# Designs tried in a protein design chat: VHH binders against Profilin-1 (pfn-1). Part 20

Target 1, 132 residues: Profilin-1 (pfn-1), of Caenorhabditis elegans (q9xw16)
Amino acid sequence: MSGWNAYIDTMTAAAPSIKRCAIVGAADGSVWARTEADNVFKASEEELKTFVALFNDVTQVPAKGADIEGVHYVVPRTEESLIFGKKENTGFFAVKTKSAVLIAVYEGPNEVAAQVRKAVESMQTYLNNAGY

## First folded at step 7 (VHH)

Design u60 (from u1 with S30E; framework vhh_7pa5_2)
Fold by ESMFold2-Fast, scan of step 7:
Structure u60 (fold): chain B 132 residues (1-132), chain A 123 residues (1-123)
Amino acid sequence: as target 1 above (132 residues)
Amino acid sequence: QVQLVESGGGMVQPGGSLRLSCAASGFTFESYAMSWVRRAPGKGPEWVSTISGSGGSTSYADSVKGRFTISRDNAKNTLYLQMNSLKPEDTALYYCATGGPLPPPLPGEYDYWGQGTQVTVSS
């Protein structure tokens, strides 16, 4: 087993309102770890390759949105290493490190979104500090 | 239950070649990146190579670039590592793993390593 699954478990324990999440390669969008079974993260490798490429020029993302698991999200704004989106009662946070992109899909109000963002950014900080 | 079974190791002289195999079961093999990791006697784990789920991208540690080739056969749920121009410093137990390059351990997490396959390069 990959030790990357421990990162999935840590994020979902920190923010139980995460419905699905994944850790993918920043260069190619390949799946390193993801939630499974009833919570399986169902993005294709081609969709994820397209998604991680958005971090190459985040300024264009608000104009066109982002697709995750075949769902189109409105992206209100971006930061250099953060893309987040909304679709009705669902949303996502995606953060980039040197080597990885962490993606978490959630459902709920702003308080839930804040917890999910905190969990994802805490993990981003940990990985960045470790040179990842 | 995820199962990974490595095979193909052995003893070779410097400059020799070996091909390692990893038989995978219990998960959607084609959806996951796969890696080779090695542990030399008295040393920590060292990441060797990664291949994407589709096989469309590969990456290698600097120590093995140009000598090793990672590949996969998704129809057979099998990962391979072709090792050429072997050197004494390649002597290690070799493991396959799901996912990309070996992550840093989280606080309180344990390292779990299966049986692996032994590669010994000596004259």
Scores: ipSAE 0.589, ipTM 0.815, lowest interface PAE 1.4, mean pLDDT 87

Design u61 (from u1 with S31N; framework vhh_7pa5_2)
Fold by ESMFold2-Fast, scan of step 7:
Structure u61 (fold): chain B 132 residues (1-132), chain A 123 residues (1-123)
Amino acid sequence: as target 1 above (132 residues)
Amino acid sequence: QVQLVESGGGMVQPGGSLRLSCAASGFTFSNYAMSWVRRAPGKGPEWVSTISGSGGSTSYADSVKGRFTISRDNAKNTLYLQMNSLKPEDTALYYCATGGPLPPPLPGEYDYWGQGTQVTVSS
């Protein structure tokens, strides 16, 4: 577990309310890095293949929602490279770069969500600027 | 602790073949994509190939496409790279890594590479 683990550590340090997160391949949903042990991100490869395919047409996502770790989230709206959802006091932000999708699951109120979004989008910008 | 141990390198003539292996331990191997990366003398790291956790998808750098085949045996926690039609330009230390193509380094990140396995293609 190297290289991409530093990105997991950076995001979780920037937004401690991130409970679990992962970096997966944009083309296939394969797991490159994720939180483990007590904070294990437990989506299957099959679920992640389905999830990253949502970025092929984000306009369809609000009508059907999104599944992460077997949990169905309501997706209120999307942007071309951002899908986010909420279920009770748990939510997620997922952003797509050229090569990767970053997924962060958090718990907390709206101000916590804003901090998590900022952390994930900052990382997305860094990777995009590096050609990823 | 995650451990990756590369083997199978050697010296071959142009047009020859080698099969590299990477023995993995310390994590659930089948849950992660795996990659081969190489470092030629005087060059930075170059991504070679990636395989998904299930083995269901593979990708290759243009320089090796059609000549190299990545595969994995999840029961043995082992990653392979079959290298055919080797060229002098393939001379490098070869490393395996967890995940897709290696990311750009973050500020302050410790960028570590193990010993790898040496492939030398010369006449």
Scores: ipSAE 0.482, ipTM 0.773, lowest interface PAE 1.9, mean pLDDT 87

Design u62 (from u1 with S31T; framework vhh_7pa5_2)
Fold by ESMFold2-Fast, scan of step 7:
Structure u62 (fold): chain B 132 residues (1-132), chain A 123 residues (1-123)
Amino acid sequence: as target 1 above (132 residues)
Amino acid sequence: QVQLVESGGGMVQPGGSLRLSCAASGFTFSTYAMSWVRRAPGKGPEWVSTISGSGGSTSYADSVKGRFTISRDNAKNTLYLQMNSLKPEDTALYYCATGGPLPPPLPGEYDYWGQGTQVTVSS
């Protein structure tokens, strides 16, 4: 079965500028699917558990930032189910559904960021509509 | 490439027990959550249970909670499902998969499954 890896493939096809991405459990940060090989998403289970807990109160995140793959990102603001960050030429978008958190790390300018955000939010909408 | 091989199924009477195994290769097993999914004849797939990469977190479908136990041996790259107090409704082909609860189908996705391991509960 294709499983959650098909979701990774769909997001990376929609936004080829995604460098690394993962789908993790919203409750515990466990990895359901991620990019591998030369694009392996390297966040530990412990780091991801900490990261998904940020969605319990996103209003606290801009004051402290967020860590993904050992990199500390500045988080300029959050929305109810969206955390995004920037560090120099890299950035990320993370969106929460009922059951999952989708994380996409990218490199590039603002137009690349917009494409990545659209891909991740489209998948978030699809999963929410399916009850996930 | 990810490769998963299920085994341990068989025929058992109601109230009996079976232990399923899933041998994994081609990826860093300890990093991924793993699930058991089943498909009864003529029905769609049903998620059964998930375990986190470390084994520190588990979850179960209501239909099997208290009867089934998911576990893993990361040194052997093997996932297990201990099935106790088996009921006729547990009759299905059982599959292991990477990740959490069974995802909804993507537009245009083809539903291809391996052979799985058959569990039959009957008197």
Scores: ipSAE 0.504, ipTM 0.761, lowest interface PAE 1.8, mean pLDDT 87

Design u63 (from u1 with A33S; framework vhh_7pa5_2)
Fold by ESMFold2-Fast, scan of step 7:
Structure u63 (fold): chain B 132 residues (1-132), chain A 123 residues (1-123)
Amino acid sequence: as target 1 above (132 residues)
Amino acid sequence: QVQLVESGGGMVQPGGSLRLSCAASGFTFSSYSMSWVRRAPGKGPEWVSTISGSGGSTSYADSVKGRFTISRDNAKNTLYLQMNSLKPEDTALYYCATGGPLPPPLPGEYDYWGQGTQVTVSS
């Protein structure tokens, strides 16, 4: 059964620099699908619940940063439905749809980040158009 | 590689009970929310119930609320659906899935449900 796992496969195929990613519920941060095995997305249920709540007021996030997989990221700025951050050579993009939050953790320079952002935003658009 | 194997279906009289099981492998079961979905003859899929990874929150379709109970045993990588006060309209193939809502189809993806387990409620 592919279900939401097919969405993980689609995003990682579109941006091979994604090291780990997940699709979680916007209301509670519960995991619907994520990368597994050697690329397991390691965030706890409690951490994800805290993380998705950041979308309730994204303007507060740059002052505090964001925690994903126990790693604290500097968040330089936010957009209405986008939180992104950087920590050394690692970064993330998280986008909110009506029902979900898509989180992609990548490794590499700014050129790589642009490809990852495009992949995540493309999926956000697809899900929003489907009513999700 | 995610594998989900449903079992426990059967034939039962109206008012009877059945307990469905879903054996999960290939992923960290306790980290995922899990759902039961059913497909009645000639109808599209209907979401039935969801449980969070920890088991701390549950939700149910109005049609089954008060009669069905979703639960999980994370040590055994198993999802359950206890079905009480069964009605003829509960007759369907039952599937387990990761996540909460039913995902929308991807281009070229037209059916992502496995074989499921058949529940038939008849007199």
Scores: ipSAE 0.337, ipTM 0.668, lowest interface PAE 2.7, mean pLDDT 86

Design u64 (from u1 with A33V; framework vhh_7pa5_2)
Fold by ESMFold2-Fast, scan of step 7:
Structure u64 (fold): chain B 132 residues (1-132), chain A 123 residues (1-123)
Amino acid sequence: as target 1 above (132 residues)
Amino acid sequence: QVQLVESGGGMVQPGGSLRLSCAASGFTFSSYVMSWVRRAPGKGPEWVSTISGSGGSTSYADSVKGRFTISRDNAKNTLYLQMNSLKPEDTALYYCATGGPLPPPLPGEYDYWGQGTQVTVSS
């Protein structure tokens, strides 16, 4: 069965520069699907619970930054359903739908970041249009 | 590579029982919410039941409440569905999946559900 793993595969195929990604519950950060093995997305349950709670008030995030996989990211700005950050040559994009949060971690320059953002936002739009 | 393999289906008479198993590999099983989903011939997928990673929380579709019990053995990387008081309308291919709600299908996704395990309830 493909289930939510098909979504992980679709995002990584659309943006091969994604190193690790996950789909988690918006309410509690519980893992629905993530990259595994050599590309394991290794955020803890507690970290994910804290991270998804940031979407309750994204306006506070740029002042504090965000933590993913034990790495503290500078968050330069947010949009209502988008948090993104940078730490040296690595970064992430996270988007919230009605029921899920999609998180993608990448490494590379601005051109790579733009491709990752597009992949994650395309999936966000698809899920929102489907009522998720 | 995430892999899920369902087993335990078969043919039973109405009122009978079956226990389905889902063997998981390629991921940290205990970290994942797991679900059972079924697909009757000619119909789309129907969510059946969900269990949290720890096993501490469960939920069920109204059509199966009181008859089905979802459980997991994290030491064995196995998900279970105990089905009691089976009815003809429970006849379907049963699949296990990661995650809570059934995701909307991606183009062609229904062809990637795998074989599932067939449950047939008839006299």
Scores: ipSAE 0.081, ipTM 0.485, lowest interface PAE 5.1, mean pLDDT 84

Design u65 (from u1 with S52T; framework vhh_7pa5_2)
Fold by ESMFold2-Fast, scan of step 7:
Structure u65 (fold): chain B 132 residues (1-132), chain A 123 residues (1-123)
Amino acid sequence: as target 1 above (132 residues)
Amino acid sequence: QVQLVESGGGMVQPGGSLRLSCAASGFTFSSYAMSWVRRAPGKGPEWVSTITGSGGSTSYADSVKGRFTISRDNAKNTLYLQMNSLKPEDTALYYCATGGPLPPPLPGEYDYWGQGTQVTVSS
């Protein structure tokens, strides 16, 4: 088993409203760990390659939105290392570290979105501090 | 539940070859990048090689470039490592793992690996 699965478990334990999540390579979008079975994160390798490339210039993303798992999300704004999107009461947070992109898809009102963002950003900080 | 079972290790002389296998179950194998990782006696884990889910891209640690080849058979849920020109410093337990480079340890989450397969290179 991958040690990266422990990161998935940690994030989902911290924010139980995460429906699906993944850790992917920042350079190529390759999947390192993801939720499986009834909670499978089902983005293709090609879609993820396109998605992680958005971090090369996040300023362009709000004009176009972002696609993940075949779903088009409205991206209201971005930060240097953060893209988040919304579609009704479903949304995602994606954060970039040096080596990885962490993606968490959730469903619920704004109260759960804040918890999901905190969980993902805490993990981003931990990975950045470890040189990832 | 992810299950990974390594095999193919053994004892060889310097300059010899071995092919390691990793049988995967419990997840959608073709969707994951896969890596080989090794742990020499008294040392921490060292990343060896990674292959993307599609098999379209590979990467290698500098210590093994040109000698080792990573490959996969998605129809059989199996990962391989062909090891050529083996050196005494390649002696280690070899593990397969999902994902790219080795993750940093989480607090309390160290050495969560399978049994591995032992490679010993000696004269």
Scores: ipSAE 0.311, ipTM 0.663, lowest interface PAE 3.0, mean pLDDT 86

Design u66 (from u1 with T50A S59Y; framework vhh_7pa5_2)
Fold by ESMFold2-Fast, scan of step 7:
Structure u66 (fold): chain B 132 residues (1-132), chain A 123 residues (1-123)
Amino acid sequence: as target 1 above (132 residues)
Amino acid sequence: QVQLVESGGGMVQPGGSLRLSCAASGFTFSSYAMSWVRRAPGKGPEWVSAISGSGGSTYYADSVKGRFTISRDNAKNTLYLQMNSLKPEDTALYYCATGGPLPPPLPGEYDYWGQGTQVTVSS
């Protein structure tokens, strides 16, 4: 197994409402680690390449939304290195570091979103501080 | 369930060549970036090379660029590292791992599946 799976495990332990999660390369969207088995993150390589390219200009994303695992999410707004969206009872947070994009798909009401965001942003901070 | 099994190591003289293989199972191989990582005697792990899931992008550490070539055969779930112009400094235990061109930034030893394959370059 990949050593990057330890980061997936850390994020899902910190926010149990995360249903699926992945760490992908910022340049090409290649999967470095993802949840598997019953919680498999199902985005295609083509979809992930398109998704990570959204970070080239996050200000355009709210107008068109974002697609993850074939699901179209409404993106209400973005921040410099953060894209997040909602569709019914499902949502996601995606953050970019120097070398990676971390994507967490969660399920539940808005009350759990803050925990998911904190888990993903804590990992983003850790990786950025480590030069990643 | 994810299993990676390295092979192809051995002893060669400086300037020699070796080809390493990594047999993967338990995951959708073509969806993952794959890396080679080595640990030299008395040193920490060093990332060597990476290849994207499709094989369309390859990455190399400066220490091996121009000498090593990473490739994959997704039909066989196998990763390769062709090592040419080997130097004594390439002596290490070589591991394959899922992931991009950077090692995880964990304190201490990284988690890799398998025992690795030993490469020794000496006269």
Scores: ipSAE 0.125, ipTM 0.499, lowest interface PAE 4.7, mean pLDDT 84

Design u67 (from u1 with S35A; framework vhh_7pa5_2)
Fold by ESMFold2-Fast, scan of step 7:
Structure u67 (fold): chain B 132 residues (1-132), chain A 123 residues (1-123)
Amino acid sequence: as target 1 above (132 residues)
Amino acid sequence: QVQLVESGGGMVQPGGSLRLSCAASGFTFSSYAMAWVRRAPGKGPEWVSTISGSGGSTSYADSVKGRFTISRDNAKNTLYLQMNSLKPEDTALYYCATGGPLPPPLPGEYDYWGQGTQVTVSS
């Protein structure tokens, strides 16, 4: 089965400005699905373990920022299950469900960012409603 | 294209052992968590076990803890499931998959399970 890859396909179809994305385990950051080939999501298992642990206390994240794929992002603020960041013309949105963290890296202006946020939050809602 | 090919199933008596294999191709195997999932006759899919990309962490369904061992050989792009002390309740088609728990179905999605490998435990 390749079931979690269908979730990657759904998010990238909903927001074509997503350059790379992944679905990882909330407990350990292990990769369940990610974009591949020319759009491969390159974060290491160690980096992702550190990243998902940020959701244990999101209020501390704006002071330090967040690292994804070896790139340091400024995190202006967080919400309880949402971390987002910006680095020049690139950015990311990461949302936590009960079992998973969805991470989408995009590039473009604020209008593009809003579309990406909507896509990952819609998927977060779907997974939470399904008990994940 | 991502391909996962299961093998190693068969028929055994209760208390017996089997070793399943999953040959993976078309993706960077060592970067993905891998899982074993089974589907028993008349039941929906049940998650069995997961191993992280590095092999550094593993987890098991309560029904198989202490009896099954998941492992991987990243040099060979192969996932394994060693099944000991098999019970009639372990009778199922076994599938390998990337990731952790079973995903819920998406609107318009269809079954990705393929053939799997059949394990039958009976006296």
Scores: ipSAE 0.283, ipTM 0.634, lowest interface PAE 3.1, mean pLDDT 85

Design u69 (from u1 with G56K; framework vhh_7pa5_2)
Fold by ESMFold2-Fast, scan of step 7:
Structure u69 (fold): chain B 132 residues (1-132), chain A 123 residues (1-123)
Amino acid sequence: as target 1 above (132 residues)
Amino acid sequence: QVQLVESGGGMVQPGGSLRLSCAASGFTFSSYAMSWVRRAPGKGPEWVSTISGSGKSTSYADSVKGRFTISRDNAKNTLYLQMNSLKPEDTALYYCATGGPLPPPLPGEYDYWGQGTQVTVSS
C-alpha cells in the first residue's frame, strides 16, 4: 500500500473535526490519498484540476470563491500557499507544497477551524521539509 | 482492504522488452493516481512513473523517459508498465502504489508494498 494514506490518518487524528480530506498532485489535481467510506472525499478529477490551478494566482480567488465537492465556498482572503473558505457551518483549508495540495473539509465554529488549520499547516511544513 | 498484485517480470537481454501489470482491488481504482516504483539491489526505492485516475496525465523519471510507457484499464482495475530498450540499470523489483511520488516515511509507519515483480536485465 501507498504511505500517503498515513498522512490522511495523521491529519484527521490531529484535528478530529475534519470531515473529509485529500492529498492531491499540485500539477494536475490527481488524488494520491483521501478519506473513504462514510467520509469519502468525492471531488471529481476535473474539479480538483481547476482547484489546484487556483494556486497559480491566489489573489484572484476571493473575487470568485472556490468549488470543492460541488459546493461553492466564499474565500475571504488568501495567503501565498493557503486558500480557505466558509459556507455556513462548513469550511475548508487547502495548502500547497512543491508537489502536493492538502485539502481538509470540516464542520464547526472558529475554534474548530483553528485546529484544522494547524493540522494542515503542520503537514505542509513536514512535506516541505522533506522536499515535497 | 487495499490489495496490489504485480506480475509480468522476468529475465531479458539488454534492449529487450517486458510488460508489467498491477491488479488492484479494495478501493475505487479510477479515483486514484497510480505509480510504479522500483528497488534495485542494494539501493533505496526509486519512483518510475505516475498516471492520473483518468489516465489523462502521465509523468516519468528522467532515467526511463522515452523507453517506458505507463497506462491503465479502469474497467479491469489494472495498471501497466510497458518497458522497452531495457538496460542492466533497470534491474530491480518493481512495485505499484497509489498516489504520486514516493511519500516520505512517517515515524512508526509500516512500509507495506505488494510482493513486487522481479525484472533482471543481464549483460
Scores: ipSAE 0.569, ipTM 0.802, lowest interface PAE 1.5, mean pLDDT 88

Design u70 (from u1 with Y32F; framework vhh_7pa5_2)
Fold by ESMFold2-Fast, scan of step 7:
Structure u70 (fold): chain B 132 residues (1-132), chain A 123 residues (1-123)
Amino acid sequence: as target 1 above (132 residues)
Amino acid sequence: QVQLVESGGGMVQPGGSLRLSCAASGFTFSSFAMSWVRRAPGKGPEWVSTISGSGGSTSYADSVKGRFTISRDNAKNTLYLQMNSLKPEDTALYYCATGGPLPPPLPGEYDYWGQGTQVTVSS
């Protein structure tokens, strides 16, 4: 059984500009699924534990930024269950459900970012509707 | 090529114990959370337990808390489930999987289940 890998495949198919992607546990940041090989999502379990804890108070994140895969991102603002950021040519969107956090790292301009955001938010809605 | 092979099932009396194993290959085992899932006769799949990649955190379904213990040996690429105080209600095919609790199916996704390992608890 590889059920969570299908979610990675669905998001990357919907937004081909996603460079790396992961689904992690909301409580502990443990990796449930991720992109592999040339697109391996490289964040450690310890870094992800710190990252998912940011969702406990997203209002503090813009002042500090966020770290993913050892890269520090500027976070211009947050929404209740959404953290997103930029670092030069790269960016990310991370959305939280009850059980999971979905993280997508992409490269490209604002037009590309909009497609990536739609992909992760669609998946967030799907999981929320299923009670996840 | 990802492979997961379950073993260790059998027939036991109520109150007995079994230890299940899942041998993993084809991926970086220590990087992923792992779960046990079961399917009882005539029922859908039920999530049983999850362990983080490092083994530092575990979670359990309410029906098995206090009786089952999930563990892993990353050097051997093996996941374990120690089942104590077994009940007839624990009778099921047991499967291991990468990731956390069983996700909802995606549109167009087909259910694929390996052979699993059969646990039968009868009085």
Scores: ipSAE 0.571, ipTM 0.807, lowest interface PAE 1.5, mean pLDDT 88

Design v10 (from r2 with S106K; framework vhh_4orz_3)
Fold by ESMFold2-Fast, scan of step 7:
Structure v10 (fold): chain B 132 residues (1-132), chain A 123 residues (1-123)
Amino acid sequence: as target 1 above (132 residues)
Amino acid sequence: EVQLVESGGGLVQAGGSLRLFCAASGFTFSDYAMAWLRQAPGKRREWVALISYAGDTDYADSVKDRFTISRDNAKNTVSLQMNSLKPEDTAIYFCAAEYSFDWGDKTYEYDYWGQGTQVTVSS
């Protein structure tokens, strides 16, 4: 069945440097889909509730950073629907749609970040056009 | 002219402390994230610490709980307090700056670099 997990598969195929990712509800951080098995996205319900709430006022995020899977990331800047962070050779991109937040954690040197961002933003556009 | 000038390096015994400074000029310091990187004998540069334009910080695992990065936007200075120094911390330490408000639009990289300051930790 082509549920929300199909979108996870699409993103990871488009950007192989994505190590783990998830699609969660924008209102509550509930997990709709995530990578599993050897690449399981490990975040608690409390962490995800806290994370999606960052989109309520993204201007405060660079001062405090963001935590994903118990790892603290410095957030260099934000846009209304985009939060991204970095930590040495790892990082994340998170985008908000009408109903969802997509989170992609990647590993690799900074030069792969642009490809990960493009994959996440392409999915954001697709989901917004689909009414999500 | 854009400049980042490091100071505070030197020779110290294991267990000692040093404070490195980086004085910035020629750009709007408060708009930039600041980082410290080091290049140890054996020649591979590694990231040590980062501070965002808004003050949030992060550290490499090897220096967590020993090093503290801070910034003073009024003085255009970033500093690195290094405590409980180990021989493995011996390296040339570099200050680097990255503009915050176009980050993520292009390949991630630092816009400006200092010349480095030598830190040598003896046993």
Scores: ipSAE 0.415, ipTM 0.692, lowest interface PAE 2.0, mean pLDDT 87

Design v100 (from a31 with Y99T Y111F; framework vhh_4orz_3)
Fold by ESMFold2-Fast, scan of step 7:
Structure v100 (fold): chain B 132 residues (1-132), chain A 124 residues (1-124)
Amino acid sequence: as target 1 above (132 residues)
Amino acid sequence: EVQLVESGGGLVQAGGSLRLFCAASGFTFSDYAMAWLRQAPGKRREWVALISYAGDTDYADSVKDRFTISRDNAKNTVSLQMNSLKPEDTAIYFCAADTGSWFDESLTYEFDYWGQGTQVTVSS
């Protein structure tokens, strides 16, 4: 359908601990691509619209946390273009580019998070350089 | 030097309550998310509760609606209120601090800091 699925494949190949991920529009949370089949990313349109709006002021996010796929995550801290959350042995990284937000949900011990972060930030850099 | 010191554990009968405390020193407590974990004899460590530096909370399903995590950033203290205790809650309870260091691609990460633990024993 769109070429955006190739970027999903690139991220999941780089960090196998990513269980589900998506690339969504930064303005509205519209889905451009997401994992499918056994790893289907299940966020609603309303949830994604709410989620991408968090990037308007990331400093407020640790007070409320973030919801992805109907699951509430505590957000320990944020950076200007990065929100991440934790729940037991699962978590997420979300990064904002000019036009997109990349969301990766992973499962595993905290030590695998570094691999997921690297994969997501590498894609963020690539898309920013490509004008997205 | 960083220290996390747990207290408040003890022996209690099923249905009872205990309040655990964690006193933190040697780091900027208000910048860290804080967690409680527990480990029963012969079992793996289990995450129990998590609180962000700004007060948002999450709980394991096994303790949801029975336990409440809270913090006092002025006193560098995390608390865990445990109600309706069950024998299955018997464990050593640990306090842990999480800076979100798993942001850094160069690091392998667990929780940044751990306490020594406090024993909770729930009798039938």
Scores: ipSAE 0.317, ipTM 0.639, lowest interface PAE 2.5, mean pLDDT 84

